VH-VL binders against Translin-1 (tsn1). Designs and how they scored, part 11

Target 1, 220 residues: Translin-1 (tsn1), of Schizosaccharomyces pombe (q9p7v3)
Amino acid sequence: MNKSIFIQLQDQIDKEHSIREKLTAEVDLLDEKLRVLQLLLANCEQNLENQEEILEALEIIKSKTRGLAELASNFPYYKYNGVWDRSIQKVVYLYLLASWTGRLDKSLRPTYSLLSLSEVGQILQVPVFPEESTFHLSIEQYLHAVLSLCSELARQSVNSVISGNYHIPFEALNTIQKVHSSFQVLSLKNDSLRRHFDGLKYDLKRSEDVVYDLRIHKLV
Key: E = the ipSAE of ESMFold2; O = the ipSAE of OpenDDE; V2 = 0.75 times the mean of E and O plus 0.25 times the DockQ between their complexes.

## First folded at step 2 (VH-VL)

Design t1i (from t1d with heavy chain F101W; framework fv_tezepelumab; at its last look DockQ between E and O 0.02; V2 from the best seeds 0.00; counts 0 for: pae E 21.3 > 2, off the site)
Fold by ESMFold2, look of step 2:
Structure t1i (fold): chain C 220 residues (1-220), chain A 121 residues (1-121), chain B 108 residues (1-108)
Amino acid sequence: as target 1 above (220 residues)
Amino acid sequence: QMQLVESGGGVVQPGRSLRLSCAASGFTFSSYGMHWVRQAPGKGLEWVAVIWYDGSNKHYADSVKGRFTITRDNSKNTLNLQMNSLRAEDTAVYYCARDYWSGLYEAFDIWGQGTMVTVSS
Amino acid sequence: SYVLTQPPSVSVAPGQTARITCGGNNIGSKSVHWYQQKPGQAPVLVVYDDSDRPSWIPERFSGSNSGNTATLTISRGEAGDEADYYCQVWDSSSDHVVFGGGTKLTVL
């Protein structure tokens, strides 16, 4: 058998592996910063002591996301996009959360509002609707991020009652209700996205129960 | 044995054209980005141009932009440099080099021995 | 455009450690590669990605990169290490490869 053919196949395997290792290393560095920001945003309660750290973390994540976009643009998008898909979904989610909680400087929306996919792309300075096969934020990443936001808002509404912030449960319920109604008009063909949306009813019920308990407590 | 062999160098007058070729062997040429790097006599290394593994993207140093064209033929395992409107300052040894990461962390792990281009009256 | 600065020469006694510097604005955020070139020969990659070494290069060659300075270190310097050494980066803002001016290492 011709040994030079197998050497050529090994070169291809090595090149593909090297590209994936480079992209994975950059994504791992991004993920470290995402964990930091997620911890800083874990409570909707107003806490001015942490605002400087939140702004620093947001800027670092923006810079790393733009660096990843630049890096990824050197390679075919659909061959490698699986490397960053989950991490970019989390970037979108944390920007939505930072904006909703009023912790994002220069947000395009007021507190308790959702950024659109286009607005997230504008803030991060990365493309969202490419005509070519280039790095971009996908519709599926955004929709998953919105659903993850609803789960977090339901969780934080419980904590906000403990902290004495009784307005947050009402705003969380309002947001979750709007998301639920808006998703009902979508034709969800993606199995993963459809399963994620099917779970939204749990978040809605949890948020409704918090608001109900507040109303019952105040009636006495 | 991985190898790059340049050819097509020579002596030409200013304003003329010359075409360099680089023949690759011992590795999958179509999987790697390729570069031209030049070195004037007694001087340091100067990057000239890059072409991606599939020919889809090219970049040039400002000193050669508009005059030089990098191309590749993956079916023949060849890299080419078309040099037009040559000037005295283009006098150099021209190397072809393999890009280890195809444009990311461009380390040049394989170099040819170079071909000399002299532009003189 | 982006500029890399190297000393034009460095001298070291045999058996001693040579250090060749490469200065650049925020070079610590870039991947730095190093080449050895002997007279009449093509360059040879000796260190890549700041500190990694090809398997055919002796372990005496090492590298570091932080802040505004990258350094090639050659321990136990030998007469065979006499060569010109170049640092190199990719500058993503211009899409250009940039080389330093080169450093001539002399082993006395």
Scores: ipSAE 0.000, ipTM 0.410, lowest interface PAE 21.3, mean pLDDT 85
Fold by OpenDDE, look of step 2:
Structure t1i (fold): chain C 220 residues (1-220), chain A 121 residues (1-121), chain B 108 residues (1-108)
Amino acid sequence: as target 1 above (220 residues)
Amino acid sequence: QMQLVESGGGVVQPGRSLRLSCAASGFTFSSYGMHWVRQAPGKGLEWVAVIWYDGSNKHYADSVKGRFTITRDNSKNTLNLQMNSLRAEDTAVYYCARDYWSGLYEAFDIWGQGTMVTVSS
Amino acid sequence: SYVLTQPPSVSVAPGQTARITCGGNNIGSKSVHWYQQKPGQAPVLVVYDDSDRPSWIPERFSGSNSGNTATLTISRGEAGDEADYYCQVWDSSSDHVVFGGGTKLTVL
């Protein structure tokens, strides 16, 4: 066997590694900003007090996402998407949450509504699923993000009751129910997504319980 | 203020049974999934079991499946672990932990101090 | 079964940055959580969802996750950071929580 072949292969491996490192560096920066926004959005009750900070964080994340998209567009998507899939999913999730809580431009969607994948793409100014060869927001990323949103809404519904905001649980339940119904018509091929969807049952029941408790205690 | 306190640990012979309990306080116990995690002396953390907030679902590690049963009483803010057919390899500190459900995934944000279980002849 | 791999030990000088890795097949697609455990104590959550941090955890603690490796980074390491650190994920295929083997951090 010609050793030269292996040398060439090693060069390719090194090149790929270098690319992954560069992408990882960008993703790391993005993740830091995602943490900030997640903290800011951790409580739906904070409607006015931190709006400026939320908007700033959203813009920063948008910028970082676009930067990542530009860098990633130089490489085959299928080869390197593992580097950013989780982070991009979180980006989508946080934008969904921001919109749902009325922290994003209300002209796009009303409060307590779900942004579409296309709308998220438009907001972030990144391609969505049609260009599979380059960076894009995938359907799977979006669906994961929606499920994550439901989990967060269920969590915040409980917290909102503690804080005396009894409207949020109803809106949360409504959204989760709609998502649950919508997902039931999907033929999910991804095992990860299937399992994540299975968790939605927990979120739905949790939200139902919160609403039922409110009704029983005549708090609403 | 949020706290978990395990109890029920002790020394038992192989083949015997033991029941662990975890008392929760300072938070709405019924709103959270709960886990058992164990740690053998000088070893790492090993997940044991999880139970949903309302007890509607349970999962077990393969190493304890069929022998251990996780339960909860939300009216008493208590998590339990029934351990049957105990083996020497079950010797460990057993922790109860709260499942923190974030917007994306779960983590264990509150832990008890642990209770020691020793299985020996 | 899904497996997480950690180095058994990491050493860092005071004031330097410690990095603890957690390897797993396509771990970048999972959410990674990190726990600190000091001798005789229960584990403490220090990083969750790859990079999020509880408010009571110092900013020196950060996390990242991509590809096949998650990393816990502890900047400006100090003696108080000496502990065992564990990464953790949820394995959806088996419905199991999976811990790494743990890494002992020494600050020398």
Scores: ipSAE 0.005, ipTM 0.496, lowest interface PAE 11.9, mean pLDDT 89
ESMFold2 (binder alone), look of step 2: mean pLDDT 93; pTM 0.957

## First folded at step 3 (VH-VL)

Design a3a (framework fv_alirocumab; at its last look DockQ between E and O 0.02; V2 from the best seeds 0.00; counts 0 for: pae E 23.1 > 2, off the site)
Fold by ESMFold2, look of step 3:
Parts: structure tokens; sequence; C-alpha cells
Structure a3a (fold): chain C 220 residues (1-220), chain A 121 residues (1-121), chain B 113 residues (1-113)
């Protein structure tokens, strides 16, 4: 049997590219729905009439995340997980935001707290700690999502004052302070995660400034 | 096992209707564009229609446009072809085929066994 | 519609010899943005559905023996079987997936001489 080693290497390179393109197509479809939900949640304190749209978007994203999980399970996890990593971080982030703001269900009751990694996994019906190296939510994806939530809460503190909800800035500060303290005890050896965490101090200061401004101007 | 299994073929008179089904197993059905391709007895392959993974986009060959309706049910992992106003020239084996990726790799990497539709008086 | 024309319609080749099937498209199926030829080759054995052999004109599908190879670009394509085996008796189709409607060649019947 006579086969060229270099032809076999090229065939494997082509196969890997084909798999990545297949996964990327699915991720692109998910990303389109993530952009819709992100827009809906960006000003959700000012628009309670969009709750049914938010719930619908959440269900679509859950369905597409499950579809991606099924597709991805046909391939070695750690070879291809970079394809969906950023998009899954955003899925987690938007579910954390929806829960914090009270938009995860029809109650419209903010939790002002974080869903755990396990709770997000249960809601999405996606493994967190799989027995096999299969599609799952990673600790690093969750930690990045938590940090992204803090940035958004700092931003929304300004909008909540404009809408007359003077309680939101205090709850946002409380959440950001707890995240900051908790992350300081973590051993962050991942450079990307460490750099993301290093930016949290800016979000903390911004949130502090909003609360300080409310007290100085006697709004609370 | 990764499989596609068609059913619902049979004998029908001109002007009649049939509904074809294609049961999918072993892969995430909603992730892939699905197609119907037909082959008249002793003839070549003829693309009939396609539907996107989400079901939001469909395309049809001109010869069947307005008469055939492709659809899918993700909860049942099933592709459908509703064939109306059937003509003698619609007589063929109908294959269900999976597109590898509807956007990047629109070739048919998995085919079913086929189901025969005969349109005859 | 992009018309796909195969030649010959039928051929007979001795076991162990080279078989060559040609396919010509009425328009280029090479997309300049990704430099890929949107052309596939399928094998259909008697009583069976088609199955994919080659995609992107020259890339062999997983599990396809390396005696099958595809070549060509733009409008002119070739399927080559370098050493014909008894199990290769089939009808072979080229197919463009460059644009709707996706179209197939008329088929080439390959027989043992």
Amino acid sequence: as target 1 above (220 residues)
Amino acid sequence: EVQLVESGGGLVQPGGSLRLSCAASGFTFSSYAMNWVRQAPGKGLDWVSTISGSGGSTNYADSVKGRFIISRDSSKHTLYLQMNSLRAEDTAVYYCAKVYSGRYFPYFDLWGRGTLVTVSS
Amino acid sequence: DIVMTQSPDSLAVSLGERATINCKSSQSVLYSSDNKNYLGWYQQKPGQPPNLLIYWASTRESGVPDRFSGSGSGTDFTLTISSLQAEDVAVYYCQQYYSYPYTFGQGTKLEIK
C-alpha cells in the first residue's frame, strides 16, 4: 500500500477546517439571536412591555445552545471549543443579566444576585462538569460572564437614575463589590481572565461614583 | 447511528396529493439544512427543495414551485414534503438528503434510502 | 440554471486500469472570495442511494478510498479512479452547489470491460 504522508496531512488539515466552518455556521446563527437579546436587555428597566420578547429570545437562545451542544458532541471537545467559547460566554452573561434584572421569568422580580454556574447549566440543560470531554459550560466562560455582568451593571446604574429607580445603583454596587472581593481570592493563572478581572476596578469606581452622586444631590 | 429514513411514497392519481416524511436520527436535526432530491426511473438526479436548519428559509426547483411544500418538525426530528397537484412527471424515487452546512458546505453528505412515488392513472 | 454536462455517458474499463470521467459546468463554480470550486462527485451503486465521494472538486470524503481523486477548476472537472476495483461499478454524478437550483450532471455509467 503506497500513500503519501503529505497528502494525508493535507486531508486532515482540510477535514479540520471543514469541521470548524460547520461549527462556525451554527455559532453565527446563535450570535444573531444573542445580539437581539442583548439589545432587549440593554434598556430593560425602561421598557417592561418587552418582557414577552425577552422570554421568547431566551427560549430561542436555549434551543440554539442545545443544538450547538448536539452538533459539537460529534467532535473532540478541546480541539474545537475555541469556536464557540466567546458566544457561550455571552449566553451565560445574558442569562445572568436577565436573572439579576428580573427578566428571566414573568414575575419581573429582580434577584439582584448571581445565578451559579450549576444553575445556568440546569436552565440551559447543558452539562457543567461532564464525565467525558464533551460540550459543557466551563468555569472560565462563567467567570468571564460574571465580569461582563459587572461592567453592564455599572453602565445601567446611570440609566436607572434617569428612570427614577434609585435603588438599582445600590444593588449594582453591592454585586460588583462582592464579585471584586470574591475574585481577589481566586488563583487566576489564565492571562485573558486576569486581564478581564484587572478592568473590574474601573467598573467598581464607576458604580461607586453613581452612588456618591446620589447622596451628594440628596436623591437618596 | 446516523440515518435518514423516508416514508409515505405510493401510487397516486394525477392531481392527487401525498405527504412524504424523513425521520432523522444520530445527529442534531435542527443544525442542518435538509433537502429533497428525486430520481425518475432510469434517469438522473433532480434537486427538488431545501429548508434551512431553523426552517426559516426554503427554496424550490421551478418544476415544483407552488405545488410542493417542504417543512420540518424539530421536536420529531422529521422532514416533510407535501406534494400537491401531482403530475406524471413527478414519478420518482424521492431521497432525503442532509446538507453538511447550509452556508459553507452546501453539499449532500448523508442520503436516505428513498421512497417511490408513482403518479399514474 | 447552471447546466452540468458529463462525458462520457458510459464507459467500460478493465480491472486495475484508470477510469476518467469529465464534468463541465455552463458557468464557473469557482467563488473568488474563498477560492473554492463548489463541485461534488457522487457514486450510486445499483439499488442504493447516492453517496458523496468528493467535495470542493478535489477533497475526498472520509472513508473514500484514495484511488478516487478529483481535479479541475472553474468549468472543467475530472473524477479519476486510479486502479479500478470490482466494487466501483456504479453511476457517477457531478453536482454544483454554487447557486440554486443545485444541479447534477446526467450521470456516467462505469462498467468492467
Scores: ipSAE 0.000, ipTM 0.392, lowest interface PAE 23.1, mean pLDDT 85
Fold by OpenDDE, look of step 3:
Structure a3a (fold): chain C 220 residues (1-220), chain A 121 residues (1-121), chain B 113 residues (1-113)
Amino acid sequence: as target 1 above (220 residues)
Amino acid sequence: EVQLVESGGGLVQPGGSLRLSCAASGFTFSSYAMNWVRQAPGKGLDWVSTISGSGGSTNYADSVKGRFIISRDSSKHTLYLQMNSLRAEDTAVYYCAKVYSGRYFPYFDLWGRGTLVTVSS
Amino acid sequence: DIVMTQSPDSLAVSLGERATINCKSSQSVLYSSDNKNYLGWYQQKPGQPPNLLIYWASTRESGVPDRFSGSGSGTDFTLTISSLQAEDVAVYYCQQYYSYPYTFGQGTKLEIK
């Protein structure tokens, strides 16, 4: 076997590695900003005090996401999407959360509503399905993000009760119920997504329990 | 042996410039983000700068932004810190530090012995 | 910026006794996506560089003695030395690597009583 074949293979490996390194660098920057936004959105009750910071963080994340999209568009999506899938899922999640909590432009969607994949794509100015050959927001990323949103809503429901915002648990429950019913009509082929969906049952129960407690204590 | 060796420290006047080097060995240098951390005499640790494995991304502490430049040469397995417009408060032992594993494990698992930079008139 | 505050600034403990160092962050360093606390502990002996002891708030670095342990989550963290040894005399630092700028606690000087 000609050693030249292996040299060529090594060159390809090195090129691929270089590409992954470049992509990873961009994703790392994005992840830093995502953590900041996540902290800002951790409590729904801080809506008025940190709104400007939230908007700024959203814009930065948009910019970083677009930058990543531009870079990634030079390479086959299916080959390198593993580098950014989790991070992009988080981007979508945080935008969903921001919109749901009324921290995003209300003209897009009313508070306590769920942005569609298309709307998220429009906001971020990145392609969505069915553009599969280059960088795009995938259906799977969106679905994961929706499930993550539900988990966060369940968590925030408890916190909202502590802070005296008793309407939030009901809105959260309504959203989680709708998501749960909607997912039931989907034929999920991805194992990770199926597992994540299984977790939704717990979130739903948690949310129901919060609402139940509010009712029995006559707080609503 | 896995190690980091800093060099380039010395005495410099305020407003002067100095370039630090960190020679890495024993690991795939380009696969890891690298950091500079400094420690003023008798004081605590102060993060200065980070550069990604590829060198495509850099971050700086506000105190050094616009004055310091972190870079790396993969062919030489060397990390650099170009320090310009040096101030007295920049006086410190400068350590290079390696992250354990990129973005997933960004804690510093390997440190050099440090090189002393003294900024004084 | 996330501010890291250690307590106490200095600690004297007898040999064989428990040493406890606290670290508080001004913001949570718990990342919900991976459920990890982006907090580390370092030991710095006189004339030496820092040495990693604990990462992810509670995971002990390889080679670190069992007497060292980290605990806590969110904003409150603790480094514990169950039985102080002579070689444990050092300054200890907590660090958050949750977001830039990375920040350290001011350090805790641990001495033998």
Scores: ipSAE 0.000, ipTM 0.506, lowest interface PAE 13.6, mean pLDDT 90
ESMFold2 (binder alone), look of step 3: mean pLDDT 91; pTM 0.926

Design r3a (from r2f with heavy chain D56N D58N; framework fv_regdanvimab; at its last look DockQ between E and O 0.03; V2 from the best seeds 0.00; counts 0 for: pae E 14.6 > 2, off the site)
Fold by OpenDDE, look of step 3:
Structure r3a (fold): chain C 220 residues (1-220), chain A 123 residues (1-123), chain B 110 residues (1-110)
Amino acid sequence: as target 1 above (220 residues)
Amino acid sequence: QITLKESGPTLVKPTQTLTLTCSFSGFSLSTSGVGVGWIRQPPGKALEWLALIYWNDNKYHTTSLKTRLTISKDTSKNQVVLTMTNMDPVDTATYYCARIYSGKYFPYGMDVWGQGTTVTVSS
Amino acid sequence: ELVLTQPPSVSAAPGQKVTISCSGSSSNIGDNYVSWYQQLPGTAPKLLIYDNNKRPSGIPDRFSGSKSGTSATLGITGLQTGDEADYYCGTWDYSLDAGVFGGGTELTVL
């Protein structure tokens, strides 16, 4: 076997590595902004005065996501999507959360409702569904994000009770129930999604427990 | 030019249902981010926000009147309809419809208003 | 009860500056953009300020808006007789999940 073959392979490896590095760099920048937004949205009921910061963060994330999308569009999606999948999932998640809590454009969806994948795509101005070979928001990313949202809603339900916002647990429960029911009709082929969905049962129970406690204590 | 015009009965009996129509031109409720809202103003009193409907049929209602208010749209006719049930003399007011252009974020404000229609609730 | 609080009336002489305050809470002014409306006698309201401090086309720079915390302020410089009107602040209240207006301020030009 000609050593030249291996040299060529190494060149390809190096090229791929370089691409991954470039993508990773963009993702890292995105992740930094995601952390900021995540903190801002960690307890929206307590951060009502930070709406401008939230909006700014959302715009920055949008910009970074679009930048990533542009860069990523130069490369095969399925070859490199591992670099950004988690981050993009988080992007979607945070936008879902922002919308659900009414921190995003309220014209898109009612408060305490779930944005669709298409709507998220529209907001972020990134493709959904069309060209599988180029950068896009995937169904899997969206579904993961929805599940993450449910987990967060369950968490925030407890916090909302502490803050005296007793309506949030009911809205959260309603959303989680709907998500749970909706997922049951899906044929999930992805093991990761299946596992994540299994966690939803816990979130649902947690949410139910919160609501139950509220009822017992006659707070609602 | 963007215009909105309210139409409907100017006199309503107590317990009856008020139906007002907002006819608009110069814009479409098919446009993303566009909404039409209803506001009323009793004589000599402040503005009161009533309801809002967006291009995507997303709706909001004031809590105090939520059970009495229904807002709907006919995009093809460039009309938004507000219904209010069980009218009472206290509901006597000038009713306005206005365009809301939210753009990226809600609200950008009600940038164009109709001239308003005065509705009197009386026996 | 009104969610947003405005002074019932303000007055000033022509050429002077006036400010109209709008006081709310974290669930409305605190977490959303404020709009201001001018309502001339016998007319429909007109948008003066949106997004706290932005002016629609046609609104002179004499009109300004600001927001701090849970309060908003409308500023009018170079007061003119034609500015005599009712002024309303408005925003969205996330707790109510509805739009809200202030009680209005009657501006009299002396």
Scores: ipSAE 0.098, ipTM 0.682, lowest interface PAE 3.0, mean pLDDT 91
Fold by ESMFold2, look of step 3:
Structure r3a (fold): chain C 220 residues (1-220), chain A 123 residues (1-123), chain B 110 residues (1-110)
Amino acid sequence: as target 1 above (220 residues)
Amino acid sequence: QITLKESGPTLVKPTQTLTLTCSFSGFSLSTSGVGVGWIRQPPGKALEWLALIYWNDNKYHTTSLKTRLTISKDTSKNQVVLTMTNMDPVDTATYYCARIYSGKYFPYGMDVWGQGTTVTVSS
Amino acid sequence: ELVLTQPPSVSAAPGQKVTISCSGSSSNIGDNYVSWYQQLPGTAPKLLIYDNNKRPSGIPDRFSGSKSGTSATLGITGLQTGDEADYYCGTWDYSLDAGVFGGGTELTVL
């Protein structure tokens, strides 16, 4: 029985725990700001009165994402990426939403357009598709974010009818249909992503219902 | 005021490619929710749904003919084109194009139809 | 063999009522709206019913539609000799990702 082997294993366990705690602390700070931005964007369809707050929240989130990327670059990516995966997914989602709603200053796309993974990476100044195992935005994070965007667009489509903005339901339907069609081409091996995609049909149905309601008024 | 008209060859030889054009007026494929579909009907037989293209360029094809069908649009010309490869005598039919609006759960309501064009595949 | 099944023919006398059934599945009629088409001899189909039970402008109220579960029904009352035609049901099928038609029903007015 060699106890020095177990002392080395315990040292490694302690180091990994310390690294995860450092990363988690940064992720927790990022998550606080994500909750603020999510509230601002979810309750503010086409409302410009909170635009400065949204822009400030976006810049804070970009800064904290960059800070997390710098910290994470000191450690093996695939060993620790689970610590930030969900939070970075939400960063991507909120940037997609901010861009789609016209609330993202310096967006690479006009209102109602979907940013690509590379465009999100460019805006956040974070790598995508790196050759080395370094901090980056993953394809899976982006795909989850796109699906989350569709759910929010279906919800905001309903709210836009209530507020009398009848253009948004058609743009939301257009985006959701494009996403649905594009995902049909993908081979989804990831169970989490597959389950998330399975729910897209409900967002599509909800968005279609809103457009249908607007059309039916011509028939009465 | 809304019209669709199918055009193309009336006689095609086996193995050739059929190209049909749907020219329409009174509406535009730039309108959100609008689509144009293709349907065929062999002599004395039932209607068969073939393909559909929407304003946003989403495309759908019947599964049995998917590898033989291509659908495209030119919004500025008010045209939709259907191409079917490797024609066979069983493909002899009247071919129709029709307008559709999207709505609840991809509704099928084809509210305006062309008069159809009969295509014979002789062998 | 067809995704949507209709009776091949029905007949009734002038002034009577006829119904035409369309049987499908949860991936088509169950989850989507049904439309009905009339095809007079030598003509293109014409939309009679959309969204299960709605009539376009110009379609008389003696044409009606309904849906229950995975089945749809076209009703025609006050039959006229001009109603002699083929009638088709149609809908979307989410499993096939395509539109589908029934096999058609030939209506004869005696």
Scores: ipSAE 0.000, ipTM 0.501, lowest interface PAE 14.6, mean pLDDT 85
ESMFold2 (binder alone), look of step 3: mean pLDDT 91; pTM 0.941

